# Designs tried in a protein design chat: VH-VL binders against Transcription antitermination protein NusB (nusB). Part 9

Target 1, 140 residues: Transcription antitermination protein NusB (nusB), of Caldanaerobacter subterraneus subsp. tengcongensis (q8rad1)
Amino acid sequence: MNRTEAREWVVKMLYQYDVSKLPLEKIFENFYEEHDPGEQKEYIEGTVRGTVEHLEEIDREIEKYSKDWPLYRMPRIDLAILRCSMYEMLYGNIPVSISINEAVEIAKKYSTDDSPSFINGLLGAFVREKGLEEGEANDN

## First folded at step 24 (VH-VL)

Design AB4 (from AB1 with heavy chain S31N)
Fold by OpenDDE, fold request of step 25:
Structure AB4 (fold): chain C 140 residues (1-140), chain A 119 residues (1-119), chain B 107 residues (1-107)
Amino acid sequence: as target 1 above (140 residues)
Amino acid sequence: QVQLQESGPGLVKPSETLSLTCTVSGGSIRNYYIHWIRQPPGKGLEWIGVIYHSGSTNYNPSLKSRVTISKDTSKNQVSLKLSSVTAADTAVYYCARGYDYWSAYFDYWGQGTTVTVSS
Amino acid sequence: DIVMTQSPDSLAVSLGERATINCKSSQKVMNYLAWYQQKPGQPPKLLINWASDRESGVPDRFSGSGYGTDFTLTISSLQAEDVAVYYCQQYKSTPYTFGQGTKLEIK
């Protein structure tokens, strides 16, 4: 499992946490029954747990840049992607360019036709407001 | 509100191809996941397949060799083709909207269209 | 494929009494479970998703429970309009599969 695949699982688990209302431990339990994260285990658990721990803060940030599209109206997959990406940039030490690019790619795969542009725009605004530096994409 | 409506010939001869169309209104199929489900007379429900907003598809393995689902975004329509039909393919055919890519419960349904396979 | 099995196939319940329908999956589906109501000549209507969440507009007398492989739909007080066939459906993995249905009638 590479980092890209691992991130997709992070997003999916965040999505599950949101829509299924299951305890996070049940989500992890199911994941490990079906998958072996290998070297990505620390990233996956750290990112999912970290995002959940900072969920209120992250959601407030999302709301700042989505005035016309409140959280409750967002596609649930988009919300999961945004939560993951913002956590990565704020706490995960993931380069901005990588996090945004990967977020957009996940949206292309699993969300709506409008989601990639929406996510890219929102995260871009977030990065500018927070003064986060965009770098060139690096293979991790 | 989102509405779905199935249309097509109600009678198909054995060995021919069943062709149906699902017309969606109240929303764009660009953002939807449209599924086909059928129900033989007096029996339960069988999932046929899905087409995603990207145009990619996923079919029930039991029907995969005979099923093709496609879409026309300009017409906001999704099509189902089932080849080499037999009497076993006689059913009410529904198109339905799945909630999203990872949650395929069906929140909106068409009224269904009856297809009878007979010579 | 995940096989969904409902029980009973049919039941008759008196008006105002509790109706209980069970659904078992051949594999664990977490709470990726939906319930539908189907009346004659109509498509299925979504009642419950995620095993226990009522869809908007569904009366409070309908409730769902369960996790893993065993699920239950309960109608606390049967009404005349509740006469229908009920289906459970898993959406944990493809192909998505339905129970065989339970016919609910008034005794």
Scores: ipSAE 0.914, ipTM 0.947, lowest interface PAE 0.5, mean pLDDT 95
Fold by OpenDDE, look of step 24:
Structure AB4 (fold): chain C 140 residues (1-140), chain A 119 residues (1-119), chain B 107 residues (1-107)
Amino acid sequence: as target 1 above (140 residues)
Amino acid sequence: QVQLQESGPGLVKPSETLSLTCTVSGGSIRNYYIHWIRQPPGKGLEWIGVIYHSGSTNYNPSLKSRVTISKDTSKNQVSLKLSSVTAADTAVYYCARGYDYWSAYFDYWGQGTTVTVSS
Amino acid sequence: DIVMTQSPDSLAVSLGERATINCKSSQKVMNYLAWYQQKPGQPPKLLINWASDRESGVPDRFSGSGYGTDFTLTISSLQAEDVAVYYCQQYKSTPYTFGQGTKLEIK
């Protein structure tokens, strides 16, 4: 399992956490029952847990850049992608350009035709407002 | 609000191809996952297949060799073709919207259209 | 394919009484389970998703429970308008499959 695949599973688990009533530990349990994360285990668990831990903060950030499209109106997959990407950029030491690109690619695979451009635009706005440099690791 | 409506011939001869159309209103199909489901008279429900936003499809293995689902975004329509029909294909055919890619429960349904296979 | 088996096939319950419908999957489906209500001449109507989450507009008397392979739809107090066929459906994996249905009538 590479990082790209691992990120897809992070997004899926965040999605499950959002749409289901399952506790996070159950989501992990189910994941490990069917999949071996291998070397990506720390990234997957760290990203999912970290995103959930900072969920309220992340959601407030998303809302700042989506005034005409509130959270409850977003495709749940888009929301999961945005949450993952924002966490990575804020806390995950993932280069901004990589996080955005991967977010857009996940959207192309699993979300709507409008989702890639929407996600790209929102994350781009976020990066600009936060003064994050594309291609640079987060120093926060 | 999203609405789906099935249309097509109600009678098809054996060995011919059943063709149905699902017309969607209240939203663009480019952002939806449209499924086909059928129900023989007095029987349960059988999932036929789905067309994803990308245009790719996924079919029930039991019908895969005979089923084709396509879409026309300009008309906001999804089509179902079932070839080499027999009496066993007599059913009410529904198109339905799946919630999304990862959650294939069906939140909106058409009213269904009855298709009878008879000589 | 994941086989969904409902029990009973038919059920008669008095007005105001509890109705219980069971659904069993041949494989674990986690909580990827939906319940539908179908009345004669109508398409199925989504009642419950994720095994226990009621759709908007569904009365509180409807509830879903279960995880893994065993699921239950409960109507706490049967009303006349609840007469219908009920279906469970798994969406854990393709092909998506339904139970055979349970016909619920008033006793």
Scores: ipSAE 0.878, ipTM 0.936, lowest interface PAE 0.6, mean pLDDT 95
Fold by ESMFold2, look of step 24:
Structure AB4 (fold): chain C 140 residues (1-140), chain A 119 residues (1-119), chain B 107 residues (1-107)
Amino acid sequence: as target 1 above (140 residues)
Amino acid sequence: QVQLQESGPGLVKPSETLSLTCTVSGGSIRNYYIHWIRQPPGKGLEWIGVIYHSGSTNYNPSLKSRVTISKDTSKNQVSLKLSSVTAADTAVYYCARGYDYWSAYFDYWGQGTTVTVSS
Amino acid sequence: DIVMTQSPDSLAVSLGERATINCKSSQKVMNYLAWYQQKPGQPPKLLINWASDRESGVPDRFSGSGYGTDFTLTISSLQAEDVAVYYCQQYKSTPYTFGQGTKLEIK
């Protein structure tokens, strides 16, 4: 599968982690039984595990830029998208413009009519405040 | 507080088209995934299909050739049309809200409307 | 299609006793499983999602368990208002399918 498809799966796995309450290993096991990630295996596992490992920090960032909208009220698919995108921009060595565009496209497919503009606005504010608009290469 | 209500004719002649409307109140269908589910008298439940927020649809293959689900966002309504009906289509028809795209369990149901196919 | 098979088809249990309803899927559904209660003349009411998560307002005497293909709904202390037909439903893949129902009665 290509990286865009792999990112959709990362979002879905983060969603599953949130709503199904299954351990990550069970989520991965079932994914591999049904799908072949091919060359994207390390990206998928690395991003899902990394996001969960940094979840408290990532959620704090999301809360910071979602003023007056607490996380428990947020559509669970939107939260999964934001968690993935925030991890990628903070730790994943992914250009911010690509991460935001991919997040918006996933929101168009899977969430609500309001989700793309909400996601874009939140991530845009995060990028501007953190000075990440150019993107930075990391050693990952 | 979201509520769903089915409406339409209770009696439909064989070979004609069954047409039902689900009216939603207390929320906007632009944010909901509305499904249709039916229950023949004294029998279990059969999923008919869903319309997603985008307007795309997914139908039970057993009914796909005869079913159309559509929405009118300005009226906050979802419609079901089932063509070429027979007595086997006699059932209580429900509209229901799926939780979201990836979790299709039904947290809100309409009261149901009984449709009888008889000449 | 994923076939959902419930057992038993009907069950009679004394007030205050435990009722157990089983649901088996023909294919793996992880924990993509919901339980519904339906009383005569009413729509189904969602009780449990994700195999074990009680919906808001559902009494804690209702509990669900299971993973993969084998699932159980338990009512720990049967009450008169629990007389109903109970359905399991998988939402792992379309078409979404329901079990045939289990009629629960007071002995």
Scores: ipSAE 0.820, ipTM 0.899, lowest interface PAE 0.7, mean pLDDT 92
Fold by ESMFold2, last read:
Structure AB4 (fold): chain C 140 residues (1-140), chain A 119 residues (1-119), chain B 107 residues (1-107)
Amino acid sequence: as target 1 above (140 residues)
Amino acid sequence: QVQLQESGPGLVKPSETLSLTCTVSGGSIRNYYIHWIRQPPGKGLEWIGVIYHSGSTNYNPSLKSRVTISKDTSKNQVSLKLSSVTAADTAVYYCARGYDYWSAYFDYWGQGTTVTVSS
Amino acid sequence: DIVMTQSPDSLAVSLGERATINCKSSQKVMNYLAWYQQKPGQPPKLLINWASDRESGVPDRFSGSGYGTDFTLTISSLQAEDVAVYYCQQYKSTPYTFGQGTKLEIK
């Protein structure tokens, strides 16, 4: 699978972690039974685990820029998208513009009609306030 | 509060098209995943299909050739059409809201509307 | 299609006693499983999602458990208002499918 497809799976796994309350190992086990990530295995596992490991910090950032919209009111797919994108921008060394654009495209596919605008605005505000205009993906 | 209400004719002749409307209040269907589910008299529940926020659809393969689900966002309505009906299509028809794209359990249901197919 | 099979088809339980309804899927569904209660003339009412998560407003005497292919709905202390037909439903893959129902009555 390509990196765009892999990122959609990361979002789905973060979503599953949130709503199913299953441990990550069960989520990964089911994924590998049904799919072959190929060269994306390290990216998928690293991003999902890293996001969960930093979840409190990431959620606090999301809530700060949600304009008093508490996280429990947020569509769960939007939250998963934001969690993935913020992890990538903070720890994944991916260009910010790529992370935001990918997040918006996933929102168009899987969330609500209001989601792309909401996600773009939230991530944009985060980037502007933190001064995060660039980033690089890590080689491995 | 989100509410769903089905409407349409209670009697449809064999070979004709069944047409139902789900009217949603207390929220906007542009952000909802509306499903149709039916229940023949004294029997269990059968999922018919869904229309996603995007307007794309997914239908039960058993009905796919005869089913069309569409929406009218200006009226906040979702429509079901089932063509070439037979007595086997007699059922209570429900519209229901799925939680989201990846979790299709139904947290809000309409009251249901009975459709009888007979000559 | 993933076939959902409930057992028993009907069940009679004394007031205040435990009622247990089983649901088995023909394929693995992880915990993508919901339970509904349906009373005559009413639409189904969601009780449990994700196999064990109780919906808001559902009494805590209702609990769900299971993973994979085997699931259980338990009513720990049966009340008169719990007389209904109960359905399980998988939402792992389309078409989404329901069990055939279990009619619960008071002994």
Scores: ipSAE 0.830, ipTM 0.903, lowest interface PAE 0.7, mean pLDDT 92
Fold by ESMFold2, fold request of step 25:
Order: sequence, then structure tokens, then C-alpha cells
Structure AB4 (fold): chain C 140 residues (1-140), chain A 119 residues (1-119), chain B 107 residues (1-107)
Amino acid sequence: as target 1 above (140 residues)
Amino acid sequence: QVQLQESGPGLVKPSETLSLTCTVSGGSIRNYYIHWIRQPPGKGLEWIGVIYHSGSTNYNPSLKSRVTISKDTSKNQVSLKLSSVTAADTAVYYCARGYDYWSAYFDYWGQGTTVTVSS
Amino acid sequence: DIVMTQSPDSLAVSLGERATINCKSSQKVMNYLAWYQQKPGQPPKLLINWASDRESGVPDRFSGSGYGTDFTLTISSLQAEDVAVYYCQQYKSTPYTFGQGTKLEIK
């Protein structure tokens, strides 16, 4: 499978982790019984495990840019998309613009008609704050 | 509060097309996954198909050759057409909302409308 | 298609006693399993999603369990209002399928 397809699976597994309440090992086991990740195995496992390892921090960042609305009110597919994208931006080494674009495309396919705008706005605000943090030093 | 209501003719002649409408209130169908499910008298439930937020559809293979689900976002309505009906298509027809794209359990149901295929 | 088989087809249970309904899938569905209650002349009402998660407003005497292919709905203390037909439903893969139903009556 290609990286775009693999990222969709990462989002689906994070979704399953959230809604099914199954341990990750059961989710991976079922996935490998039904699908062949090919060259994307390390990316899928690393991203899913990494996101879950950092979940509390990631969720705090998400809440910050959703005006601290409780995450339980958010569509669960939107939350899974944001968790994946936020992990990639905070801990991954992929370009921010790629992560946001892929998140929006997944939202178009799987979530609601309102989701792409919501996700784009939230992730955009996060990126702008990170840019402000990086530029706060006075160079003069 | 989200509410679904089915409507359409209660009697349909054999070989004709059954046509039903699901009207949604208290929310917008652009954010919902509307399914059709039917129940013959005294029998269990059969999933007919779904229309996604995008307008894409997925149908039960047993009915795929005869079924069309469509939506009209401006009227907040979803339509079901089932062609070439027989007495076997006599049932209560429900529209229902699926939780989301990956979890197709049904948290809101219409009251149902009875369709009888006559003769 | 994934065939969902409920047992028993019908049961009678005394008021205040425990009722148990089983559901078995012909293929593995993880915990993609919902339970519904249906009273005469009414649409089905969602009770349980993800095999064990009770829907808001459903009395806590209703509980679900199971994983893979074997699932159980339990009513811990039967009330008169629980007389209904109960259906399980898998949502792992299309076509989504329901069990044949279990009619629950007061003994």
C-alpha cells in the first residue's frame, strides 16, 4: 500500500482504539489478519503507538485550538484525524503542509461535510502558534 | 433533536417502482449517513443500503440491481426507489441514521412506513 | 454475508429474574456488535453498541459482552416493560446483518 492509504489506516486504527476500547495489540492483530501493509508497516505501527503514547498532550493541544470545547462532543472520526496529524506535527519529521492536506482529504472521505473546514482551521491555528513560538526570540 | 420520518404510497402494484422519502428535521443530512432498513410482516430486519454524506451509496448485493438511494440536500430528504416489486417486497420500511462512516449502528430511526405490494 | 444467529428464538423469564440472549456471527466481527429492542408497532431502539457500551438513557439492567463471534445480552432483573423482540446486528462489513430476533416474554 502507498503512504496515503497507510495514513488512512493509521486514522482508522486510532478511531478503533477510541471507540472500540480494544488494546492496540488486538487492533493490529485483526489488521494483519485481513490486510498486508507491505512497506508501510513501520510507519503504521510507529504512528499509532506514538500517538497513543502521547495522547494526553496531543488531546490538550487539540482542545486548545477548539476553544477548549470538550473532546467528547467532537465527531470521533475528526478526533482520530486530528490526533494523527497532531502527532505527525509534534513528533514526526514530515512537512506540516503535507500533514494538513492529508488530514483534510481524509475528512472529506470519511467524516462530515463540515469536517474539512473544521480540521483545516484547527490545524492552521496550531501551525501559526508554533511559528510564533519559534519566532519569539529577539534577534536585534 | 434529530427526527426522521418516512413517507410514500402505502400500496404499490407488482412490477412497479416503490418510492419512499425520508424527511430529516433537527439536523442537516449533509452530515449524516442515512440507511434504509426493511422488515417484512412478522419477520426480522434487512439492511437495504446507505447514502453517505458525500452522496456515494452502498447497497445490499441482494437488492443492488433494483435499488437506488438518493438525496436532496435543499429539502433535507433522502429517497429510496425499489424497482420491479413483488409480494416479497411487502414490509415496513425504515430510514435510520448510522453513527458515522465506520460505525454503522443506528441511533435514530424513523417511525416506519408500511408498503404493501398488491394483487 | 456474515450470518448472525441468535439463541434462543424465544424465551420466557419471570419478573425480576435474569434473561440471557446469545448471538453468534459466522465470521469474526471483533466487537462491532449492536443490540436493539423492538416493541410491537415501533421501530427498533438501540440498546448497546460496540458489544458492551450502553446507550444513554438505557437502564443499567441491560448489559452486553463478547468479542469475535460470541456475544451476550443480559437483562439482570426483568421488568414488565422489557417484553419485546431483541436483535443483534454486526457492522464490521457490508452488507450489515441482523440476527433473526429473540422474543422475550414474561413467564
Scores: ipSAE 0.843, ipTM 0.908, lowest interface PAE 0.6, mean pLDDT 92

Design AB4 (from AB1 with heavy chain S31N)
Fold by ESMFold2, fold request of step 25:
Structure AB4 (fold): chain C 140 residues (1-140), chain A 119 residues (1-119), chain B 107 residues (1-107)
Amino acid sequence: as target 1 above (140 residues)
Amino acid sequence: QVQLQESGPGLVKPSETLSLTCTVSGGSIRNYYIHWIRQPPGKGLEWIGVIYHSGSTNYNPSLKSRVTISKDTSKNQVSLKLSSVTAADTAVYYCARGYDYWSAYFDYWGQGTTVTVSS
Amino acid sequence: DIVMTQSPDSLAVSLGERATINCKSSQKVMNYLAWYQQKPGQPPKLLINWASDRESGVPDRFSGSGYGTDFTLTISSLQAEDVAVYYCQQYKSTPYTFGQGTKLEIK
């Protein structure tokens, strides 16, 4: 599978972790029984585990930039998308603009009509306040 | 408070098209996943299909060739059309809201509307 | 299609006693399993999602358990208002499918 497909699986697994309350090992076991990640195995596992390992910190950041909106009222797919994107921007060595764009595209596909705008705004505020904005691309 | 209400003709002739409307109040279908489920008299439940927030659909393969689900966001309504009906399509038809895209358990149901296919 | 099979088809239990309803799927569904209660003339009412998570407002006497293919709904102390038909439903993959129902009556 390609990286975009792999990131969708990461979001889905973080969602499963949240709503199904299954341990990560069971979630991975089911995934490998049904799918072959190929070259993306390390990315998927690393991102899911890393996000969960830093979950308190990541959730704290999400709440801060959601204008103190409590996480329990947030659509669970939106929360999973934000958790993945925040982890990637903080720890994953992935360009910020790519992380935000991928988050918005996943929201368009799987969440609600209001989700892309919400996610873009929240992640944008996070990036600005943390000083993570990228300069121009190398090709320019 | 989210509420769903089915409406449409209760009697449909064989070979014609069954047409129902689900009217939603207390929220916008722009953000909902509306499913149709039916229940023949004295029998269990059969999932018909879903329309997502985006307008895309997914149908039970057993009915796919005959089913169309659509929505009208300006009226906050979801429609079900089932073509070429037979007596086997006699049932109570429900619309229901799925929790979200990946969790299709149904937290809100309409009261149901009975459709009888008869001459 | 994933076939959901409930047992028993009907069950009579004395007030205050435990009622147990089983649901088996033809394929693994992890814990993508919901339970519904349906009384005559009413739509189904969601009781349990994710095999064991009780919906808000559902009494504590209702509990669910299971993983994979075998699931159980338990009513720890049957009340008169619990007389209904109970359905399990998988939502692991489309088409989403329901069990045939278990009719619960007072003995």
Scores: ipSAE 0.841, ipTM 0.907, lowest interface PAE 0.6, mean pLDDT 92
Fold by OpenDDE, last read:
Structure AB4 (fold): chain C 140 residues (1-140), chain A 119 residues (1-119), chain B 107 residues (1-107)
Amino acid sequence: as target 1 above (140 residues)
Amino acid sequence: QVQLQESGPGLVKPSETLSLTCTVSGGSIRNYYIHWIRQPPGKGLEWIGVIYHSGSTNYNPSLKSRVTISKDTSKNQVSLKLSSVTAADTAVYYCARGYDYWSAYFDYWGQGTTVTVSS
Amino acid sequence: DIVMTQSPDSLAVSLGERATINCKSSQKVMNYLAWYQQKPGQPPKLLINWASDRESGVPDRFSGSGYGTDFTLTISSLQAEDVAVYYCQQYKSTPYTFGQGTKLEIK
């Protein structure tokens, strides 16, 4: 499992946590029963748990840049993607360019036709407002 | 609100191809996951397949070799084709909206259209 | 494929009494379970998703429970309009599969 695949699982688990209302531990339990994260275990678990721990803060940030699209009306997959990406940029030491690009690619796979541009725009605005520097790094 | 309506011939001959259309109103199919489900007379429900926003599809393995689902975004329509039909394909056919890619419960249904396979 | 098995196949319950329908999956599906109500000549109507979450407009007398492989739909006080066939459906993995249905009638 590479980092890209691992990130998709992070997003999916965040999604599950949101919609299923299951305890996070049940989500992890199910994941480990079905998959071996290998070298990505620390990233996956750290990112999911970290995002959940900072969920209120992250959601407040999302709301700042989504005035015309309240969180409760947002596609739940888009929300999961945004939560993951914002956490990565704020706390995960993931380069902005990588996080945004990966977020957009996940949206292309699993969300709506409009989701990629929406997510790209929102995250771009977030990065500009926060003064986060763009960079490239190997995330493997 | 979102509405779905199935249409097509109610009678198909054996070995021919069943062709149905699902017309969606009240929203764009670009943002939807449209599924096909069928119900033989007096029997339960069978999932046929889905078309995703990307245009990719996923079919029930039991029907995969005979099923094709496509969409026309300009008409806001999704199509189902089932080839080499037999009497076993006689059923009410529904198109339904799945909630999203990862949660395939069906919150909106068409009224269904009856297809009878007979010579 | 995940096989969904409902029990019983048919159920007769008196008005005002509790109706219980069970659904068992051949594999664990977490809470990726939905319940539908279908009346004659109509498509299925979504009642419950995520095993226990009622859809908007669904009466409080309908409730769902369960996790893993065993699920239950309960109607606390059966009403005349509740006569229908009920289906469970897993959406944990493809192909998505339904139970065979339970016909609920008034005794």
Scores: ipSAE 0.914, ipTM 0.947, lowest interface PAE 0.5, mean pLDDT 95

